# VH-VL binders against Adapter SH3BGRL (SH3BGRL), part 3

Target 1, 113 residues: Adapter SH3BGRL (SH3BGRL), of Homo sapiens (Human) (o75368)
Amino acid sequence: VIRVYIASSSGSTAIKKKQQDVLGFLEANKIGFEEKDIAANEENRKWMRENVPENSRPATGYPLPPQIFNESQYRGDYDAFFEARENNAVYAFLGLTAPPGSKEAEVQAKQQA

## First folded at step 1 (VH-VL)

Design d9 (framework fv_diridavumab)
Fold by ESMFold2-Fast, scan of step 1:
Structure d9 (fold): chain C 113 residues (1-113), chain A 122 residues (1-122), chain B 111 residues (1-111)
Amino acid sequence: as target 1 above (113 residues)
Amino acid sequence: EVQLVESGAEVKKPGSSVKVSCKASGGTFSSYAISWVRQAPGQGPEWMGGIIPIFGKAKYAPKFQGRVTITADDFAGTVYMELSSLRSEDTAMYYCARSYKTYSGYTYMDVWGKGTTVTVSS
Amino acid sequence: QSVLTQPPSVSAAPGQKVTISCSGSSSNIGNNYVSWYQQLPGTAPKLLIYDNNKRPSGIPDRFSGSKSGTSATLGITGLQTGDEANYYCGTWDSSLSAGVVFGGGTKLTVL
C-alpha cells in the first residue's frame, strides 16, 4: 500500500501545496494510499525520519513532507514525484504496475516497439 | 493529556548562560510548535521564540536575537532554550508552551509547562 | 513596553458582567487572530480564548471574545470570586518586530 507522510499543521505554504499535489494526483487516478500525519502522531514522525535514506536527507534539519513509501520501501520526496509525473513514470516510481490503457502503459509500449 | 515538564530552578551569575529543557510527557508535541515565554516578577509575559520540532527550525523575537538559541532533540522528545550573556533583567519565570504555527506566524498557546525560575544575581 | 494596550485594572461584584479591552494596530490585531489568557497568582497562564472568539474544552461559556478592527474584547458574565486574576491578550505582530506580542495585563478584582 502507498503511504504518504504529511504534516497536517505545517506552517509552510510550500509544504502544504506539495502535499496536496501528491494526494490530489493519487485520488484523481484512484491509486489507493494511506495518509500518515507526522504532525499529529509522534510514531509516524519518528518512523519517517528513520526510514528516509541518508542520501535523501537535507544537510541541515529533518526530511520534509511529503515523503512517499510503498509499504516500507522508500520511493521519494516531492521532487522525485514531480519528475516521475512529468515523465509519465508515476506507477514505476511508486513500485506499481501501470494499468492497461494508462498514459504510462502507452509510453512503455512505445519504448518497447 | 500531554504535559510539558520543565527542568529545575537555576541561579546564575551575570555574564553566564542558562539552558532550560522542556519534555513532553503523557503524549507528544503532536501538530504544534513549542514556544518559550518568560515573565519577570510583576510583569506580563514576553515571547522569546519558538521551534517546530518536526522541522528543527527556530524563530526568535528580535529582542533576543543573538542571545537565545532554541533547539529540539527528536529522540528525547525534548526542546531546549539557551540564553547567554545573562543580566539581572533576565531574572524571570521561563515557560515552555505548545503553540500553533502557520506560515504567517505563531499563534495561541494551549498547554503550558509549570515554569522554571531563573535568578541572575551576583 | 507592551505593544498591546489593556486597562491596568477593572473591578466588579459577584454576578456582574465585565469587559476587558485590548488595543493594537493593523500589524497585529488588525491582521491576526487574538487569544486571551487568565493567570492566577503563582500559576502559569491558562488559555481562555483563541482565534478571536473560540473556547478550548473546559472553558465555560460565560467567557467570550470578540474583535473589531484593531481592538479585541474579553467578556466575562456571572462573575465569581475565582475569576480574580490577571488577564492578558496576545497576537502575532507582522512588523519588523515580528513575534508574539502580549498586552500589559488587566488585574480583575472581584469585590
Scores: ipSAE 0.000, ipTM 0.538, lowest interface PAE 16.5, mean pLDDT 82

Design o8 (framework fv_ogalvibart)
Fold by ESMFold2-Fast, scan of step 1:
Structure o8 (fold): chain C 113 residues (1-113), chain A 120 residues (1-120), chain B 107 residues (1-107)
Amino acid sequence: as target 1 above (113 residues)
Amino acid sequence: QVQLVESGGGVVQPGRSLRLSCAASGFTFSRYGMHWVRQAPGKGLEWVAVIWYDGSKKYYADSVTGRFTISRDNSKNTLYLQMNSLRAEDTAVYYCARDKTYYRGAFDIWGQGTLVTVSS
Amino acid sequence: DIQMTQSPSTLSASVGDRVTITCRASQSISSWLAWFQQKPGKAPKLLIYDASSLESGVPSRFSGSGSGTEFTLTISSLQPDDFATYYCQQYNSYPYTFGQGTKVEIK
């Protein structure tokens, strides 16, 4: 199950737009996911902070939402999502099999051939 | 035309059950979260329930928790509200509403409403 | 639950007036707030979402501002079509909650 850690009370318009972009993509493509709010839920905030890998953390401060996981496996932040979207590789980025007939499904099939 | 049309309202006795329907047309129903919002005569708006686009998540107002059940049939483009153990204070016009996104709650499309009157 | 308080409950205004309605949340809701207009016997209509974003098809005389706990809806030059009841709604967290409404009446 895809899990997206977001902050519902973020004062940053950039963060709010990034969250909407990720969630909107998942919803539009009918990809099931769980929304995890770190603004109101300290357990969610703690889990996210502890499970974002060291090499994906900023030099100062804490990881910023949105942060994306498949089950408990870290997939990436907004920048990683955006890059995957630009390269038509979002399903691979999420750890999912691309829909049949898509360009991404063709690429995934070639990797296993 | 993008439309939501409620039906199933009527007069019902306290303690009984009633099921409301909301028929969607003019848009891809299966891509949107859906809500029920009610308004008692002469009073303000009260949010009742939400169901996500795929039916996987549901949330309810405290006033209806345990009594009302929201559901949907994406193959029929229809939203439902099953209302059990009805009380006089459930008397209201019930609106169905489409979420801009299931998590945002900015309701961009509303139905015309259906009146539910709970009286002995 | 997050409580939404609107003021005033009722205001009387004339065509051409600048009208301001305030909405306060009992705790921070960032910018997760919408404004709706409702006319007698009609369903509510979305005016503003995300505190300040104008819904498509809504006249530019409507504007929203604020963040955190205090929000304002402004009608810069009231028109006859604007006599209605206005509601704010937070969608920061479930359950979603509405303000009690502000009725804008003819003077």
Scores: ipSAE 0.006, ipTM 0.551, lowest interface PAE 14.7, mean pLDDT 84

Design o9 (framework fv_ogalvibart)
Fold by ESMFold2-Fast, scan of step 1:
Structure o9 (fold): chain C 113 residues (1-113), chain A 123 residues (1-123), chain B 107 residues (1-107)
Amino acid sequence: as target 1 above (113 residues)
Amino acid sequence: QVQLVESGGGVVQPGRSLRLSCAASGFTFSSYGMHWVRQAPGKGLEWVAVISYDGSNKYYADSVTGRFTISRDNSKNTLYLQMNSLRAEDTAVYYCAKSYTIYSGSTYYFDYWGQGTLVTVSS
Amino acid sequence: DIQMTQSPSTLSASVGDRVTITCRASQSISSWLAWFQQKPGKAPKLLIYKASSLESGVPSRFSGSGSGTEFTLTISSLQPDDFATYYCQQYNSYPWTFGQGTKVEIK
């Protein structure tokens, strides 16, 4: 189960756009996910803070949404997601098997040669 | 509507201790990181310490490490600075400052400052 | 620690002048830099954050630019109310550090 930590109320247009981009991709590709709102839910905020790896923490403050997990395994932030999209590697990034016949499956098959 | 009010400053002898308080109002205190910043008379600004929204993480300037302790009481909307082993060079106006946040728990630049409280370390 | 150095330390200018203040970091801080204005006897006031973003309510004559290690604050047309000391501050890494300040003195 893919879990995306987001802030339902954010003063940053950039963060709102990044959240929409991640959630929109998951919806468009029919990938099941759970939204975890950190703006109003202290437990979600605490869990995210404790489970984003130290080397992925910004120099100041806490990790910015969106933050992406598969179950309890950290997958990455928006920049990691965007890079995976550019490389046709989003399913691998999420820890999922690309569907047979997908563009990503074709790219991965080509790279195995 | 955000207000930060410092108190506890005064004149103290070298080697003694002093505790500063900062009373916060007009925002959800428990959601924001809080800082102490000082300014010696006629000099520039020096960052002193930060405490995370829940008190679990703290960082200090090298000049005060081992002598000063930052703490908070979220039930009272109050930030503290316990200053031990005070030196003449600790003489400064001490400001309480709030971090800006995009969401609860984040810590960025200072968006609000208190009026400051003067600490004079003199024999 | 990241050392912040401002230039000039003092500046004298006339109303209507374009003034620029430079801030240099001893190592790259990306865009994690804020500019503050401090008037005598008062707490600092935020002007610019993330190197170039103007804080709400701050006059448009103030602007910031730069990234990495070199940053500039510009006042396009100096007003009498701009007599103050200006500080840059990095928030890339703890400990957070300020420049030494630039005092703008109106002739």
Scores: ipSAE 0.005, ipTM 0.544, lowest interface PAE 13.1, mean pLDDT 84

Design r2 (framework fv_relatlimab)
Fold by ESMFold2-Fast, scan of step 1:
Order: C-alpha cells, then structure tokens, then sequence
Structure r2 (fold): chain C 113 residues (1-113), chain A 118 residues (1-118), chain B 107 residues (1-107)
C-alpha cells in the first residue's frame, strides 16, 4: 500500500501544493493510499524522519513532506514524483504495475522487450 | 551566509504607491518563499505576503487588493508594491526568507521605515 | 485568521531568573509555531521553529514546548542580553500571524 507522509496544517504554499499534487494524482488514478499526518502525530513524524534515506535528506538534515513510501520502501519526495510524472513513469516510481492500455504500460512493456 | 538588503522610498503622501525591493546575497534564491512583513511604530508584526522563485504568491487578505509582489530572478531580487497608502501604512517594512518550508523566517533584511504623512 | 494571544504583556525579571512566556492560538496550529526575539531598532531574530526546535546559533537556555493551541517559550536562566520583546508566530494557516508580543524587561 502506498503511504504518503503529509502535514495537514502546513502554512507553506509549496508544501500544500506538493501534497495536493501527489494526493490528487493518486485519487484521480484510483490508486489506494494511506495519509500519514506528521503535523498531528509525532510517531508518524519520527518514522518519516528515520526512514527517509540519508542521500534523500536536504543539507539541513530535515526531510519535509510529502514523502512517499510503498509499504516500508522509500519511493521518493515531491521532486522525484514530479520527474516520474514528466517521464510517464509514475507507476514504476511507486512500485506498481501501470494500468493496461495506458501510455506508461506501453513504456513498461517496451523496457521488458 | 545569506544576507538580505532592502531599499525603497521612505516618505510618501496619502494615495501614493509604496515600492520596496529586497536583494538576496550569498545564497540560493530558489527553493524558498520570500516574505514581506511590517511593523507600525511601537506595535507588533503583520505578515504582508510571500513569493517564490516561480512567481507563486500568497498575501494577507486584509491587504490583497492593494498588494503586488514580484521578483527578478536574474538579479535575485523581490519587490513589494502597496497602492493607495494611508497613515495606517506607516511602519518599518522587512523582507525575510521563509525557513525550509516551515513558515518561520530565518533571515531578515535590515528594515525600511516608511512614513505616510501629508 | 488565527489569532495568537501572548501572556503576560510585560514580564519584569532579573538576570539569573527563569522566564516563561505563553502563546495561545484561537484554533489548533499543530506544531507550526515559531518564536522570535526583537531588540529595539533591529529586525526580529528566529529562536524556535516547529514549536521546539532551536534555530542555529541559539543558546541552549532557550526552549520551546507545546502543540495545538498552547505554547511556551522558556529561558532557563536570564542573561542581560535576553531582555527584549518576544513574538510567537503561526504558519498553520494563511495568513501567517504573529502574537502581540511579550516585553521582557529588567526588574
């Protein structure tokens, strides 16, 4: 299951826009996911910070939402998600099989050939 | 070390437009929101608005009809225009950097006193 | 908009004493609460962000606590340079808002 770590009460426009872009894509494509709110739940915030890989943390050492996982496997942050969308590779990015007939499914099929 | 330096007209008459510019030195202009905040003499702080390097803005609804925020990415500068000023707009105006998406301001300009009087 | 109410308005203490400053939000701001120090003629200086994290270079005597609607800034043992005005600020909702300030003055 896809898990998206978000901050429900962020005052940052960048964080809110990035969260809505990720969640909106998942909803529009009927991909099941769980929201993990780090603003209200300290355990979620701690888990997210401990499980974002070192090479994906900013120089400040403070990983920020949204952060995307498939189960416990780190998939990426917003920048990685955005790049995957630009390349028609979001399902692969999420660790999922693209729907049959989609542009991404065609790309995935060609990669296996 | 990032520094902000600001400038603009300090004395205005009612109905004029306030114009201030803030320049960013010693650090990246991208990946941050750049803010304007004001403080009337002897009073507290009021948030005016924010802009990022892609030109996305948010502003205080109480000022939104009078506020224009802009940026010049080639110069690492961002600017505030506040139209139709009154004596109530007399304040020290600050530019500031929003820290790492948490909405806190970690770097501030020196401030510009703007006085609106007849 | 979210209103932040600081108390007391003025706190008179001596160096070496403990200072406790309160900030109450009209609705939950989760942990999106910062504290600033401002001295006369200067821009505010960030002390605490995300309710309890000290900004770079801020002495350990400064600490923040709280979540939701009730927040506290504590200075464990006042130094002469700590006498200033302190503001809380929320970033949970637009517009961003500040408290009215607490003036920490020397007794």
Amino acid sequence: as target 1 above (113 residues)
Amino acid sequence: QVQLQQWGAGLLKPSETLSLTCAVYGGSFSDYYWNWIRQPPGKGLEWIGEINHRGSTNSNPSLKSRVTLSLDTSKNQFSLKLRSVTAADTAVYYCAREFDYWGAMDVWGQGTLVTVSS
Amino acid sequence: EIVLTQSPATLSLSPGERATLSCRASQSVSSYLAWYQQKPGQAPRLLIYDASNRATGIPARFSGSGSGTDFTLTISSLEPEDFAVYYCQQSSNWPLTFGQGTNLEIK
Scores: ipSAE 0.013, ipTM 0.595, lowest interface PAE 8.0, mean pLDDT 85

Design r3 (framework fv_relatlimab)
Fold by ESMFold2-Fast, scan of step 1:
Structure r3 (fold): chain C 113 residues (1-113), chain A 121 residues (1-121), chain B 107 residues (1-107)
Amino acid sequence: as target 1 above (113 residues)
Amino acid sequence: QVQLQQWGAGLLKPSETLSLTCAVYGGSFSDYYWNWIRQPPGKGLEWIGEIDHSGSTNSNPSLKSRVTLSLDTSKNQFSLKLRSVTAADTAVYYCARGLEYDSSGYPFDYWGQGTLVTVSS
Amino acid sequence: EIVLTQSPATLSLSPGERATLSCRASQSVSSYLAWYQQKPGQAPRLLIYDASNRATGIPARFSGSGSGTDFTLTISSLEPEDFAVYYCQQRSDWPYTFGQGTNLEIK
């Protein structure tokens, strides 16, 4: 299960747009996911902070939403998601099998064989 | 590396308008709140207000009637105007980057060098 | 507004000693509390955010603890450069507020 750590009360238009972009992609492609709200839930905020790798953190060490996990495995932040989307490799980025008949599915099948 | 540099007039007379500008170098302008904080000589810190990338603002109620915050996203700059100054507005003024409220911890992690503003007749 | 009260107002210690600084909030701020260090003529420097997390580049001797209304900043073994004014700050509600400061001075 894909888990997206988001902030429901973000005042940043950029963060809101990034969250909407990630969630919108998942919804449009019918990928199952859970939202983990870090604004309303301190346990979610603590877990996210502890599980985002050091090299994915800003100068303060405090990661910004959205942050993406498959189960407990870190997949990336918005920049990583955007890059994967630009390279038509989002399913691989999420640790998922791409839809049948797509170019990504064809490449992914060859790599897994 | 991220650096904040500020400038503006440091000497004012009572009733004039304080105007300060802060420029952001080496980092993203989006995803953050851009803040103004002041410190009267020998005293503590007082938060003035914040502005985000979209131009949405929030200000300290004690100053709200006199404060105008603005930004210029094309130059990565944000500005403070404080109207009708008095001797009580004499302070060092700082610009600072705040991480996003609620989700980010919202600490002020980078600060400008400070500008001493003196209000005297 | 949320009022932050720091104690003591002045703390006199020697290098090598442990410093414990307190910050109390008039109402719960959850974990939304930061600590700053300020030296004369300089802007404040972020030390701790979200009650207990060290900012990048801050020495391990600095630690924060607490939640709700009672918070502590601890410096495990004071070094000469640690003598400064320390401020706590809450970001739980607007307006964001700071404590009045604790002056940590050399004995």
Scores: ipSAE 0.014, ipTM 0.559, lowest interface PAE 7.4, mean pLDDT 84

Design r4 (framework fv_relatlimab)
Fold by ESMFold2-Fast, scan of step 1:
Structure r4 (fold): chain C 113 residues (1-113), chain A 118 residues (1-118), chain B 107 residues (1-107)
Amino acid sequence: as target 1 above (113 residues)
Amino acid sequence: QVQLQQWGAGLLKPSETLSLTCAVYGGSFSGYYWNWIRQPPGKGLEWIGEIYHSGSTNSNPSLKSRVTLSLDTSKNQFSLKLRSVTAADTAVYYCARVDYGDYEFDYWGQGTLVTVSS
Amino acid sequence: EIVLTQSPATLSLSPGERATLSCRASQSVSDYLAWYQQKPGQAPRLLIYDASNRATGIPARFSGSGSGTDFTLTISSLEPEDFAVYYCQQYSNWPLTFGQGTNLEIK
C-alpha cells in the first residue's frame, strides 16, 4: 500500500499545494493509499525522517512532506513524483504495475519490460 | 554514555585557518549528523555546519565560502576548517550530534575557545 | 533564514516561583523547536525537543508548549540550579537558527 507522509497543519503554502497534488493524483487514478500525518503524530514524523534515505535529502536539509513510500520502501518526494508524472512513469515510480492499455504500459513494453 | 571530545589550535592570527577536531566515544558514528556550533564571548549560538557519515555536508550560508568539514570514519572523528579568520571569529566552538531522524542537539563537546589576535 | 526572538531578554525571579519564557519565529516552524539551558563555562544542555517532549533526565518541572510561530518554556517551580541562560532553536529549515537567549537570574 502506498503511504504518503503529510503535514496537515503546515504553514507553508508550497507544502500544502504539493500534498494536494500528490493525493489528488492518487485519488483520481484510483490508487489505494494511506495518509500519515506528521503534524499530529510524533511517531509518523520520526518514522518518515528515519526512513528517507540520506541521498534523497533535499537542498533544505530536511525531508519535508510530502514523502512517498510503498509499504516501507522509499519512492520519493514531490519533485521525484512530479518528474515521474511528466514522463508517464508514475506506476513504476510507485513500484506498481501500470494498467494494461495505459500510455505507461506501452512505454514500459518498449523499454525492455 | 556518548561523549564528544574536541581539540585544536586556540590562538590564531588574522588570515590564518582555524582547525578543530572532535572524537566520538561510546556510541555509533553512523546514522548521525555531526555539527559545529560557535558562541562569541557574551553572545548567542550560531550554527556553522553539519556532516553525515557518508561525507555529505551543509553549512550556514553566512560562512559557507570559508568552511570545510571532513570526517575520518576509521577513528570516529570529524573536523572543521575555517579559512581567512578575523577577530569576528573569536568564539567558543562546540561539536555536537544530531540523530538523522531528529534535528535537535543531544550531545555536545566540551567547547574550545578560539581567539584571533590582532 | 528563520529568525527566533526570545522574550524577555532578562527575567528576575526567586526560587519557588513559576518562570515563563517566550520564543517567536518569523515563519512557521511547525513543532520543530528545541529548548536548551546553558550555565557559565558549560556547553548547552537539551531540555525540550519537538516543542513539548522532555529530553531524557530532564526534571518534570520543565515543560514546553506551542506550535507554528509561538512557543513557551515553563518551569513550574524554580530551583536554585535553574538560574541560567535559555535558548530556543528551530530545525524546520536551513540554516539552523537559535534565539538570542533569555537570562533567568535570581532576584
Scores: ipSAE 0.007, ipTM 0.583, lowest interface PAE 9.2, mean pLDDT 83

Design r8 (framework fv_relatlimab)
Fold by ESMFold2-Fast, scan of step 1:
Parts: sequence; structure tokens; C-alpha cells
Structure r8 (fold): chain C 113 residues (1-113), chain A 119 residues (1-119), chain B 107 residues (1-107)
Amino acid sequence: as target 1 above (113 residues)
Amino acid sequence: QVQLQQWGAGLLKPSETLSLTCAVYGGSFSGYYWNWIRQPPGKGLEWIGEINHRGSTNSNPSLKSRVTLSLDTSKNQFSLKLRSVTAADTAVYYCARVYKSSGYAFDIWGQGTLVTVSS
Amino acid sequence: EIVLTQSPATLSLSPGERATLSCRASQSVSSYLAWYQQKPGQAPRLLIYDASNRATGIPARFSGSGSGTDFTLTISSLEPEDFAVYYCQQYSNWPLTFGQGTNLEIK
């Protein structure tokens, strides 16, 4: 299951827009997901910080939401999601099989040939 | 238009439990985080903890073992209980709302309650 | 926890002068920094959030700047009602923390 770590009361307009973009994509494409709110839940915040890889952390400070996991496997932050979306590779980014008839499925089929 | 009103006992003896309540008027209780912050006389501000409308809480590690946060959604009220008080807990206690568009900045505050702990 | 250090502890100025207040974080808080004004006997009042955004109803003479570890609150031309204690607050990391305050007093 896809898990998205978010901050429901984030003060950053950028973070809110990034969260809405990720959640909106998942909802529009009927991808099942769980929201993990780090704003009020210490366990969620601690788990997220411990499980975001060092190479995906900012130079200073803590990782910022949204952070995306498939089960316990780290998939990426918003920048990684955005890059995958620009390259029509979001399902691969999430560790999922693209739906039949999608442009991504067509690309995947050609690459496997 | 949104207003926070708080009340509770202001004079305590060491070892007693502090109990404060905050009521939300003129706005939605849902969708916000409701906080307690204290200020010892002549000193700075210390965050105590927060609760949302679903009952999820987080509190300052320095106070966690003594803090209980609760809510009464039907009355739009939230409460703080602080156990085993000492003179170090003497402070003005404030309830406050986190402004959704400003993250964890507190846009609305209660009037404050002076709590004095002395024998 | 992130420690916020405000300087100076006390700033003595006259009405009409420019005030510059500093807040430094022990580690980066990005732009997740707010400023508050507190007058005697009153709850704090939110002035600035996200380092530079004025809260509703806050006069244009108040401005915030900075990112990362170094932040500044500027009052371009002091009014008599501006003499108060000012606090910065970070919300990048748990627990939420405040600076120790700068007392802006009339000269």
C-alpha cells in the first residue's frame, strides 16, 4: 500500500501544494493509499525521519512532507514524484504496474520487448 | 471572530494536578490543532502540547510523562491536566490555535490563566 | 531540540527610529519561522509567519526576512505602541521552540 507522510497543518504554501498534488494524483488514478499525518502524531514523524534515506535528506534540517513509501520501501519526496510525473513514469516510481492502455504501460511494454 | 476562552484553578500546592479548559467560540473546532503554551513570570514561552479534533496528541518531551490532553467535541472544548506540580510549574498558561495557512504559527490565543504553585 | 537565540536581549530606541531584531537557529529551520509581539498582561500576537509573510491586520512597517539559520524582524519606523517584547518561534522540528525574547524599550 502506498503511504504518504503529510503535515495536515503545515505552514508552508509550497508543502500544502505539493501534498495536494501527490494526493490528488493518487485519488484521480484510483490508487489506494494511506495518509500518515506527522503534524499531530509523534510516531509517524519519528518513523518518517528514521526511514528517509540519508541521500534524500536536505543538507540541513529534517526531511519535509510529502514523503512517499510503498509499504516500508522509500519511493521519494515531491521532487522525485514531480520528475516521475514529467517523464510519464509515476507507476514505476511508486513500485506499481501501470494500468493497461496508459502511455506508461505502452512505454514499459516496448522496453520489455 | 474566532475566540478562545479559558478557565481553571489558579492556586495549587505541590503534588496536585493542574486542570485547565479552553472553549472555542465563533469558529470550527475541526481541522485545526489546539495547543497549550506556558510562560513563567518574567521568562519566555514553552510549548506544552497539542490535540486535534480526532484526539491525536503530541507533547513536549520535557513534560510528556505528566501531561494529559483531552477534548470534548460536543462542547468545542479541549483541556490540559498536568500531574505532580512543583513551584517550577508556576506560569501563565495559554491555549492557542495553529493557523492552517501558517503551519505551526499560533494565530489565536486565549486570555491566559495564571497558575501559582506554592506551599 | 532546536535552540533559537535572539539578539539583542534589550534594544533601546526612540519613536520614528528603525528597529532590527535577530533570531538565530542552532540548525536550519528553512523558512518555518514566526515572530510574535507581547505586551505586558497580554497574550502574544502573531506578526509574521513563514519568515516573511505578515499576518492579517499587521501594519506594513513590520517585515520579516531570512531563511535557514539567520532571521530578522524589522520595524521600519517605530510607533509608541511597538515597544514590547518580541519572540521568534520555529516549526521545522518537534518540539516547537521559542527564542528567549528581545525587549524593545523606549529610550
Scores: ipSAE 0.000, ipTM 0.539, lowest interface PAE 14.0, mean pLDDT 82

Design s1 (framework fv_satralizumab)
Fold by ESMFold2-Fast, scan of step 1:
Structure s1 (fold): chain C 113 residues (1-113), chain A 120 residues (1-120), chain B 107 residues (1-107)
Amino acid sequence: as target 1 above (113 residues)
Amino acid sequence: QVQLQESGPGLVKPSETLSLTCAVSGYSISSGYAWSWVRQPPGEGLEWIGFISYSGSTNYNPSLQGRVTISRDNSKNTLYLQMNSLRAEDTAVYYCARDYYDESGYFDYWGEGTLVTVSS
Amino acid sequence: DIQMTQSPSSLSASVGDSVTITCQASQDISNYLNWYQQKPGKAPELLIYDASNLETGVPSRFSGSGSGTDFTFTISSLEAEDAATYYCQQYDNLPLTFGQGTKVEIE
């Protein structure tokens, strides 16, 4: 299951915008997900920080929401999501199979040919 | 139980290098958390110096102008702080503290602190 | 750097009084703020993390609230052992920064 770690109480316009962009994409494409609120739930915050890989951490040393996982597998942050979306590779980014007939499925089929 | 214990020379002359150690017991420093150094000049507030994470990544407060190195010895479960070009303004109590992974949290365990006086 | 400004710098109150300390961040830090108590000659001790969560073993008379840039720390019904300096600390961005401290004295 896709899990998106978010901060519901964040006053940062950038963070709120990025969270809404990720959640909106998942909802629009009917991709099932769970929201994990780190602002209200200490266990969610701790889990997120422990499970974002060291090599994926920003130079400042801490990960900011949104952070995306498939089960316990780290998929990326907003920048990774945005790049995947620009490249028609969001399903692969999320660790999912693209729907038949989609642009991404067509690209994947061509790579295997 | 997790315990941190600082040790150092107590007195250092201006322009010399300070070397401090922090012995950790009850938890492996390579297993989690970040491990920070924080200082407090006599009668003043707290200043974060820097950290080393359980994975070995370091980060330093820019206010210290590149004078600081934090390192560790996993086999001894010990943290180290080196600070170059000491000035009278570096006189402070130096603490080591456990910081929830990568300093992105709170300091839940502190050492007792060690006073470092910089004078000629 | 994120600047943390505490108010007041010091206060005096009697046992049984309620006291409030404020902390203001120079930019939005969400709820990424902690409160510490430091008694003379001792290391700081964590009281509250993530703006409003009470650390295990800390008395319920201590509480915190706020988000964004404005935060409040309250001690309801002061006890004699609450005489200390209290610090807020942000961890929204590096470097980690502390407020200047508020000294609470018992009259």
Scores: ipSAE 0.006, ipTM 0.569, lowest interface PAE 11.6, mean pLDDT 84

Design s10 (framework fv_satralizumab)
Fold by ESMFold2-Fast, scan of step 1:
Structure s10 (fold): chain C 113 residues (1-113), chain A 123 residues (1-123), chain B 107 residues (1-107)
Amino acid sequence: as target 1 above (113 residues)
Amino acid sequence: QVQLQESGPGLVKPSETLSLTCAVSGYSISSGYYWSWVRQPPGEGLEWIGFISYSGSTNYNPSLQGRVTISRDNSKNTLYLQMNSLRAEDTAVYYCARSPYYRFLEWSPFDYWGEGTLVTVSS
Amino acid sequence: DIQMTQSPSSLSASVGDSVTITCQASQDISNYLNWYQQKPGKAPELLIYDASNLETGVPSRFSGSGSGTDFTFTISSLEAEDAATYYCQQYDNLPLTFGQGTKVEIE
């Protein structure tokens, strides 16, 4: 299961936009996911902080939403998601198999040569 | 180490515009956090004025909206405060401070403050 | 606006005493409350964040507790250098708001 750590109430327009972009993509492509709200839920905040890898943390040491996981495996932040989306590699980024007939599946099929 | 340093004119006349500068060192203002202005009238408590986020979005205390503009220059790593229509009641020490991301950096509140700059509004 | 009410407005105590200050929010703010110390002529300094977490470098005699609407700040064994004004501050909602402050004097 894809889990997206978000803040339901944030003063940052940038963070809200990034969260909406990730969630909107998942919903539009009918990819199942769970939202994990860190704004009101202390356990979700703690888990996210402890499970975002050290090399993926900003200079503050505190990761910012959205943060994306498949089960307990870290997939990336918004920048990683955006890059994967631009490269037609979102399913691989999420640790999922691209659906048959998708742009990504076509690219992967061609690379089997 | 993060350091903030305010500067301003010291004395301003009623109805004029106040312009303050906050120079930040040790951390890039575009990399994170919310950067706030807070004031304190002599002998009184603290009042939050507003912030500018690392992404450039702003929010102001409703009691002061219409009079305040907070801006930044990322290349100089500097924050600015402009307040128009000054009154004697605006006499205060003005601080800039680094603040949490509104609920989700609860472990990093106003963790760094400048020394403050006194602004006296008098004729 | 969320109103923060501090009690008492001032107190006097002796070195070695335990001092307690309270802060009440006009609505539930979970644990989104900080405590600051301000000495005369200086900027406020963070002591406690998220109601109960001690900031790095702050002496262990300072502590905080509470959640929701009622919060407590304690100095377990007062030192002469603790003479200052202490402020609570909520960051659950905008605008950010502070308590009116508690002045701690050493007798």
Scores: ipSAE 0.005, ipTM 0.545, lowest interface PAE 10.5, mean pLDDT 83

